# VH-VL binders against Probable ABC transporter phosphonate/phosphite binding protein PhnD2 (phnD2): the designs that were tried, part 6

Target 1, 264 residues: Probable ABC transporter phosphonate/phosphite binding protein PhnD2 (phnD2), of Prochlorococcus marinus (a3pdp9)
Amino acid sequence: SADPDKLIVALIPDENAATVIQDNQGLKDYLTEAFDKEIELVVTTDYSSMIEAARNDRLDLAYFGPLSYVLAKAVSDIEPFAARIKGGTKTYNSCIIGNTKKGVTSFDDIKGTTFALGDPASTSSRLFPELTLAENGLTKGKDFQGVFLGSHDAVALAVQNGNAQAGGMACPILKSLKKKGVIDPSKVTTIAQSSPIPQYPWTMRSTLSPELKEKIRFTFLDLDSDKVLKPFNADGFASITDSDYDGIRKAGKLLGLDLSKFVK

## First folded at step 21 (VH-VL; from y1 with heavy chain G55S)

Design z4
Fold by OpenDDE, last read:
Structure z4 (fold): chain C 264 residues (1-264), chain A 120 residues (1-120), chain B 106 residues (1-106)
Amino acid sequence: as target 1 above (264 residues)
Amino acid sequence: QVQLVQSGAEVKKPGESLKVSCKASGYTFTRYYMHWVRQAPGQGLEWMGEIYPSSGYTEYAQKFQGRVTMTRDTSTSTVYMELSSLRSEDTAVYYCARDHWYTSGYFDYWGQGTLVTVSS
Amino acid sequence: SYVLTQPSSVSVAPGQTATISCGGHNIGSKRVHWYQQRPGQSPVLVIYYDSDRPSGIPERFSGSNSGNTATLTISGTQAMDEADYYCQVWKDYSYVFGGGTKLTVL
């Protein structure tokens, strides 16, 4: 249906599902009221599953990471329309972290280690960490061993506990985990931050009615509810276009990714 | 302060090669694509290609493929553009330009340009 | 290949508003950037991401992009604004420039 009574809203599993769902309850309520529709939040098992769901036109709205969006866009008709804005900034950074106790506090210390990554289709826990490492003369499989742990919080915990000696993750998530007391700042050292990354895009399937699509755009862009925005740590949502992620496409190419296929 | 300083003007003959340099300063050289854009007299801007200094990855405009070579020296933060088999039509001002590529690519800083004249 | 179309020339009286268009298929889904080039000088970025203004660029410069047309607007045009203006986008791992527009201040 071009105007369904229920909207499926998918969220990437960048943290554990419970946290993701909790953080988006305000949004769910807001959208429910705004659209007068049932809103079903879905957290997929992994990034690839979300991309596949988009390909099969099973999602009405989807909150992707930048790389996963680019991958999904290559195989589905999704339309980006909004991203978080904070202090006028629509970007975030990825962080490379190391286990402090094990003395992993620099790029050189990453040599010979197990490096924790999130999802293969993750921007800040795969793409940019690997690019940053490469820029600093470190090659996966040669200088360090990579392991995918599925989520950013898993990366942080693995590094904190020493199961992985280093890892890559979104800096905002790291900050949040420290604030929550999940990560002890004394146990994890931030080694580096990436260049700016465009924020997560909200997307909608192209087959929605023009009227509904316009309503969705307006609702997100006009949204000023603290209940919704606080969990996002945002001042609001700003309009985006597909071209805002051209840099992600370029970065993917640097990493040697085939953006027409699921990344591994 | 970001600065791009290019090599001086050159006069070449048809069939020869040109090589222009662009020295970058004021930013992390390895993290930004460097591009070459040329402009024939009285004409518009024409994109030639890009190089990522960290890896040396290059992408060239189709028009120049097989004839253009972009290289970099990370130790001196310098990018080079070589164009072979020169023709009179290659007479132009050649610019290096930094690519602010993280979102949508635009050229935020430009070199002063290098005039290359190809004449018999 | 993706093509950007600009008018060859635009004329404006001092103090008036100049408008330069950049046409492209579904260009509204792209980000358009604008460059100013005065005679004998290198191009200078004046607008990026459709409407953002770099530091040092006067507020009289503004941009918009929708549908099939991006627009550079110069309000209160001054003599110093006389220059060639180029729009630019990224497409399929290539960078595309418009043909350029010569702005004459009468």
Scores: ipSAE 0.920, ipTM 0.959, lowest interface PAE 0.5, mean pLDDT 96
Fold by ESMFold2, last read:
Structure z4 (fold): chain C 264 residues (1-264), chain A 120 residues (1-120), chain B 106 residues (1-106)
Amino acid sequence: as target 1 above (264 residues)
Amino acid sequence: QVQLVQSGAEVKKPGESLKVSCKASGYTFTRYYMHWVRQAPGQGLEWMGEIYPSSGYTEYAQKFQGRVTMTRDTSTSTVYMELSSLRSEDTAVYYCARDHWYTSGYFDYWGQGTLVTVSS
Amino acid sequence: SYVLTQPSSVSVAPGQTATISCGGHNIGSKRVHWYQQRPGQSPVLVIYYDSDRPSGIPERFSGSNSGNTATLTISGTQAMDEADYYCQVWKDYSYVFGGGTKLTVL
């Protein structure tokens, strides 16, 4: 339906599903009131399942990471419309982290170790970590072993407990895990941060009615509710376009992406 | 301070090859694409292709595929562009230009340009 | 292949507002960048991401992008603004320039 009574809202599984659902309850309540519609939050098993759901037109709104967005956009009729702002910017960073006790505090210390990665379609826990390590002379499969752990919190925990000596993940998620006490700051060292990465896009399926799409866009752009914004550590939302993610497409080509591995 | 300094002007004959260099300084050379853009006298800008200096990955505009080759030397922070089988319409100013490997799609810094004249 | 169209020339009186268009199919969903090239000089980025200015570019330069048209606007146009202006997008792993617009300040 172009104007359904229920909106299916998918959230990228960049942390465990319970945390993702909890952090979005404020948004769910806000959108329910703003649209007078039922809002169903969905967290898929992995990023490729979310991409496939978008491809099959099963989602009304979708909160992708940058790389999973560009993969989904290539096979789906979706459009990006908003990203969160903090401090006047629509960007975030990827962090390279190491186990402090094992002395993994520099790029040189990563050589010969196991490096934790998130989902294969993750920007800040796969794409940027691999390319950043390559820029520093460390090639996956040659200089270190990569292990895909699925989510950012799994990466952080593996590095903290020593199952992996180093890892890559979103810096804002690492900060949140430290604040919640899930990660002990004394056990995990930040080795490096990436250059700014365009923020996770909110998207909607293009088959929604023009009137509903306009309402969704304006509702996000005018949002000033602290109960929505504080869990995201955000000041609000700003407009985005598909071209804002062209740099991610360029970076993905350096990693040799094959769309068939993420759909069907 | 970012600087892109190109090699000097050249005069060539039809059928020869040209090779222009672009030396980068003031930034991390391996974190940015380097592009080549040319401009024939009195005409507009024409994108020729790009190289990613870290890996040597290249992408060429279809018009130049088979005639253009881009290479780099990371020890000297220098990119090279070769164009073979020159014709008179290859007379142009050739610019190198910088673009971030994932966050832009625009050229934030340009070299001074290299005039290459192809005439009998 | 994706085509960007610009008028060949635009003339304005000093102090007036100059408007340079860049047409393209659904260009409003793309990020448009603008370059100024004064005679005998290299191009200089004046607007990126539709409307952002690099450091050192006067506030009288502004940009917008919606539908099928992106626009570079120069308010309070000065003689030093006389130059060629190019719009540019990234599309399908290539970089596409408009044909250029010669701005004349009379």
Scores: ipSAE 0.066, ipTM 0.642, lowest interface PAE 6.8, mean pLDDT 90
Fold by OpenDDE, last read:
Structure z4 (fold): chain C 264 residues (1-264), chain A 120 residues (1-120), chain B 106 residues (1-106)
Amino acid sequence: as target 1 above (264 residues)
Amino acid sequence: QVQLVQSGAEVKKPGESLKVSCKASGYTFTRYYMHWVRQAPGQGLEWMGEIYPSSGYTEYAQKFQGRVTMTRDTSTSTVYMELSSLRSEDTAVYYCARDHWYTSGYFDYWGQGTLVTVSS
Amino acid sequence: SYVLTQPSSVSVAPGQTATISCGGHNIGSKRVHWYQQRPGQSPVLVIYYDSDRPSGIPERFSGSNSGNTATLTISGTQAMDEADYYCQVWKDYSYVFGGGTKLTVL
């Protein structure tokens, strides 16, 4: 249906599903009221699953990471329309972290270690960590061993606990985990931050009615509810376009990814 | 502040090669693509290609594929553009430009340009 | 290949508003950037991401982008604004410039 009574809103599993759902509960309620529709939040098992769902036109709205969006866009006709804005910026950074106790506090210390990554299709827990490491003379498989743990919080915990000596994850998530007391700042050292990354894009399937699409765009862009925005740590949502993620395409190419034939 | 300083003007003959340098300063050299853009006399801007300094990855415009080579020296924060098999049509001012590529790529800083004249 | 189309020239009287268009297929879904090039000088970024203005660029410069046309607008045009203006986008791992527009201040 171009105008369904229920909207499926998909979210990437950048943290455990419970946390993701909780963080988006305000939005769910807001959208429910705004659209007068049933809103079903779905956290996919992994990034690839979300991409596949988009490809099969099973998602009405989808909140991708930048890389997963680009991958999804390559195989589906999803339309980006909004991203978080905070302090006038629509970007965030990826962080490389190390286990403090094990003395992993610099790039050189990452040599010979196990490096925790999130998902193969993750922007800030795969793409940019690897790029940042490469920029500093470290190559996965040669200088360190990579392990995919599925989510950013898993990366943080693995590094904190020493199961991995270093890892890459979104800086905002790291900050949040520290604030929540999940991660002890004394146990995890931030080694570096990446270049700016365009914020997560909200997308909609192209087969929705034009009227509904406009309503969706307006609703997100006009959204000023603190209840919704607080979990996002955002001032609001700003308009985006596909070209805002051209840098992700470029970064993917640097990493040697074939964006048209992505395999998890 | 960001500065891009290019090598001086050159005069070449048809069939020869040119090599222009661009020294960057004022920012982290390895984190930004550097591009080359040329402009023939009285003509518009023409993109030639890009290089990512950390890895040396290059992407060239199709028009120059096989004839252009971009390289970098990270120790001196310098990018080089070599164009071979020169012809009169290659007479132009050549610019290096930094790519603010993180979202949508645009050129926020430009070199002063290098005039290369190709004449018999 | 993706093509950006600009008028070859635009003329305005001092104090008037100059409008320079940049046409491209579905350009509204892209981000358009604008460069000013005065005679004998290097290009200078004057607008990026359709409508954002770099530091040091006068407020009289503004930009918009929708549909198939991006527009650079210069309000209260001054003599110093006389220059060539180029629009630019990224497409398929290439950078594309418009043909340029010569702005003459009468």
Scores: ipSAE 0.921, ipTM 0.959, lowest interface PAE 0.5, mean pLDDT 96

Design z4
Fold by ESMFold2, fold request of step 24:
Structure z4 (fold): chain C 264 residues (1-264), chain A 120 residues (1-120), chain B 106 residues (1-106)
Amino acid sequence: as target 1 above (264 residues)
Amino acid sequence: QVQLVQSGAEVKKPGESLKVSCKASGYTFTRYYMHWVRQAPGQGLEWMGEIYPSSGYTEYAQKFQGRVTMTRDTSTSTVYMELSSLRSEDTAVYYCARDHWYTSGYFDYWGQGTLVTVSS
Amino acid sequence: SYVLTQPSSVSVAPGQTATISCGGHNIGSKRVHWYQQRPGQSPVLVIYYDSDRPSGIPERFSGSNSGNTATLTISGTQAMDEADYYCQVWKDYSYVFGGGTKLTVL
């Protein structure tokens, strides 16, 4: 069992890497003080690279998206322990968006178009967009062409600029991009929201010492600092379990995802 | 108001088939798995399987593989469960139940139950 | 082939606290849900996610889950609480119920 002096903390590249690092500086400082350890933040190239790093036991803490967590859990000795709360909930939604000027304002308008998706292992910019479209009678490859753009902000920009007619991404990220002025609300129409999605899990490798694991859980659950929480757009952290992601496993199986495609 | 209304009681003979319906209202039918759970007289709850209405995707409990078929009609928000080659052991109340499945699946709404009696 | 184990019955006097256990291997890593079934009626969800109450369920119902045991607790037990109680989890694309516990209030 391990109690290293340095913790390697991986963050899912769901947005531009600089943004991801910036939004987590408050947390890094908080954990450095709380643990009296060096904290190294790492952002991998894509979701699959982060899953592979976890599989090879190269990460101490990892902030995955729900689907990437499920994929990593299947091949790694990791355990989830905390997720953010906002507005009294541990869930969020994916937004189906359309280019306003091209008149993409309904599900009917998506048929025959290109639809922007994030990383192939993304929950709210891949899995749930596809699920939501299927719930409304649209099948990828038959009714629309999916294009993988790697990240949520890339999806939003492609729809705004007209490079894709529609797309799917996390609603909270869309809201943040609008607030920052990256996305002009008049150029992007929200067509629909997905069913609720469990929040991104914080995870730790199971081989850490029991004492360190308990300290990590307590430190996140006791966190109430605005310096940490405001960049996350969060009210705090709540305890989670692996079974909170059973719905993600069901959604993956329902849509025929081949888990071996995400592990090298 | 979420409601699940099932078809009426049936009496069957061994070797016949049963087909129970469950009409849903008050929610987005295509977003929730629907399940069938049965309960023999004086016994506990037994999961039979599930259907996802938007795609028609099903999973069945091993015990019922080859005998159970679940279907749906999205235009009427109705799920059907058919059980073939009936035996006296299939005498039970059959419930449909809605699955709040997006995090950790649980049954938040249940139908009134349909008693099926199989005489042997 | 995941198994949930419940006692077949629990008896309490009115006003006492009833405790109904649900045993399972590493059940603390799962979310446990509880259903009440009164005689001749459909099951009703009384606890979900280990400890959350749906609206309309009295505050005397509570739940916990750790290690290999989840627990439904009914404080200030009343005659109307007499029913069968089932725990349930999801495991490997299957839904697993405990065998049920009959609560008697006498």
Scores: ipSAE 0.562, ipTM 0.837, lowest interface PAE 2.6, mean pLDDT 92
Fold by ESMFold2, look of step 21:
Structure z4 (fold): chain C 264 residues (1-264), chain A 120 residues (1-120), chain B 106 residues (1-106)
Amino acid sequence: as target 1 above (264 residues)
Amino acid sequence: QVQLVQSGAEVKKPGESLKVSCKASGYTFTRYYMHWVRQAPGQGLEWMGEIYPSSGYTEYAQKFQGRVTMTRDTSTSTVYMELSSLRSEDTAVYYCARDHWYTSGYFDYWGQGTLVTVSS
Amino acid sequence: SYVLTQPSSVSVAPGQTATISCGGHNIGSKRVHWYQQRPGQSPVLVIYYDSDRPSGIPERFSGSNSGNTATLTISGTQAMDEADYYCQVWKDYSYVFGGGTKLTVL
């Protein structure tokens, strides 16, 4: 039933921390004004550290990726409430990418190579890339060597620079990196896109007062500020429920992921 | 066009085993769960279990643990369901049904059903 | 062992609106799917994710889900809608069906 004067808002470290903090300054300002509260943005070292923070009730709001949300929900008293919309959808895709100069332009070209992955608890830079490769007859450890690089921008850079021949990452992040000039489009080929992934959920700890939780939901769902939305490449926010992530739970079982490895 | 074609009706005696096949076509077989759902005469639908053809992962309803085995042949896009130690209450129509691996779990395509009658 | 409860039967006159309920603890936090089964036929998906229609399902079929009750609604009910209807959810790696509702069009 808490209504604190300061809200701790954690953001999933799916890119380097400076970028994540910068892209969320507009949101910080918006929430400060809407709630009349101090807003502290936090970016943890990795996905498992953010899950631990939620487990220990250290976060008021948390922006998880889909898989990290599922892991956090299993051990924390949190509830999802909103996801961004683009083009009328609350989904996105993972992209399988290859180094253009090394001629990695098809699934067959991935066999025998090093494949860059993000954080082990990442949906679009780990779970869905592995499932997409499996759908095309490629098993990690059998047909290619997977390496974990921690973040999506690290995956993209490794593929561009040739340190890995291929990789998997969120398509929207790849598009953003190309727009920013971090990734040269001529050096990175998109081989495939995954099946649809439910969009990153915004969550809040369930122990906040009912009045504050209702205000938080309304504030996000009514948000239409370009200063906030443009860094997210979003048209707005829509309501979500926990069951929107059941497919992520099913997918984790398909790959035999040991969920205990992601909680401490 | 997605199609699920099942093996034909069978008459069995108590204590025997049943093996029903479901051949899939019109989609990437290894990308989707395949399920078995049965329906006793005059009764509702009962989920029995699932298999993911790519990995062979299976999950069985608690009621059927130890009696049901699901297998697949990816070269023929066929799933098999075997139910052992048959009883008269196993008389039912057995359906195969498809589910997307990335969704909240619903059956978008169903086989035609296989009637199995267990009688002495 | 999650339980979904449906009425055994519902009767409506032709052209009227049929409403079929599916009760479950906190079902509003889940995604509910609905199947139509005509006599002697396989089930057919008519609603998924509470309210979405597969291609080929008439617009007179609609769905909602809130609190402890999900609802399938058939407006302008026709004789061809006479069938058994099942709700279904996924929970804890299991697929749970309601007991079914026989819709009669008189």
Scores: ipSAE 0.378, ipTM 0.757, lowest interface PAE 4.0, mean pLDDT 91
Fold by ESMFold2, fold request of step 24:
Structure z4 (fold): chain C 264 residues (1-264), chain A 120 residues (1-120), chain B 106 residues (1-106)
Amino acid sequence: as target 1 above (264 residues)
Amino acid sequence: QVQLVQSGAEVKKPGESLKVSCKASGYTFTRYYMHWVRQAPGQGLEWMGEIYPSSGYTEYAQKFQGRVTMTRDTSTSTVYMELSSLRSEDTAVYYCARDHWYTSGYFDYWGQGTLVTVSS
Amino acid sequence: SYVLTQPSSVSVAPGQTATISCGGHNIGSKRVHWYQQRPGQSPVLVIYYDSDRPSGIPERFSGSNSGNTATLTISGTQAMDEADYYCQVWKDYSYVFGGGTKLTVL
């Protein structure tokens, strides 16, 4: 239906599912009231499952990471409409981190080690860590062994506990984990930050009615509720377009990323 | 401050090759694509291609595929563009331009331009 | 190949508002960037991301983008704004320029 009574809203599993659901409960309540519709939040097991759900028209709204969005856009009729803003910007960074006790504090210290990555379709926990390491002369499979741990919090924990010597993850998530006490700042050293990354896009299927699409855009852009924004670590939402993710497409091609590995 | 300084004007004959240099300063050279854009006399801007200095990765416009080669020297922060099998239609001002590419690519800084004249 | 269409010329009186269009199929889903080029000089970025101004560009320069048309607007047009103006997008790993518009201030 172009104007369904229930909206299925998928959330990228960039952290454990309980955290993802908790951080979005305020948004669920806000959207239920704003749209006068049932809102069902879903969290898939991994990024590729979410891409497949979008490809099969099973989602009305979807909160993707930048790379997973680009992959989903290539095979689905979806459009991005809003991203969070913080400190006046719609960008964030990936952090390269190392285990402090093991003395992993520079790019040279990463050579020959195990490097923790999140989901294979992650921007700031896969694509940009690999780009940043390559910019510093380190090639995956040649200079370090990459291991996929599925999520950003898993990467942070593995580095903190020494199960990986280094890793890459979103800087804002690392900051949140430190604030929550999940990560002890004395155990994890930030080695570097990546170049700027466009923020995670909120998307909607293009087959929704024009009237509903405009209501969805307005509802996000007008949102100023602390109950929604505080768990989301945001000052508000700003409009976006597909071209805001052209840099992600370029980075994928630069690194030889094979789109077919993430969707059949 | 960001600066892009190009090599001087050249005169070439048909069938020869041209090679223009662009020396960058004032920013992290390896983190920005560098592009080449040309402009024939009285004409518009024409994108030729790009290079990512960190890896040497290139993309070329279809029109120039097989005739253009872009290279870089990271020790001198310099990119080069070579165009072979020159014709009089290749007479143009050749610009290097820095790409702020991580969201949607645009050219925030341009070199001063290099006039290359191809005459028989 | 993706094509951007601009008028060849636009003429305005000093102090009036100039508008320069950039047409393209579904260009509203793209980010459009604009360059000013004075005779014999390098292009200069005047608008990026449809409507953002780089530091040092006067507030009289503005931009918009929706549907199939992006627009550069120069309010309070001055003689020094007389130049060629180019729109640009990224499409399929290529950089596409419009044909250029000569702005004449009479």
Scores: ipSAE 0.526, ipTM 0.821, lowest interface PAE 2.7, mean pLDDT 92

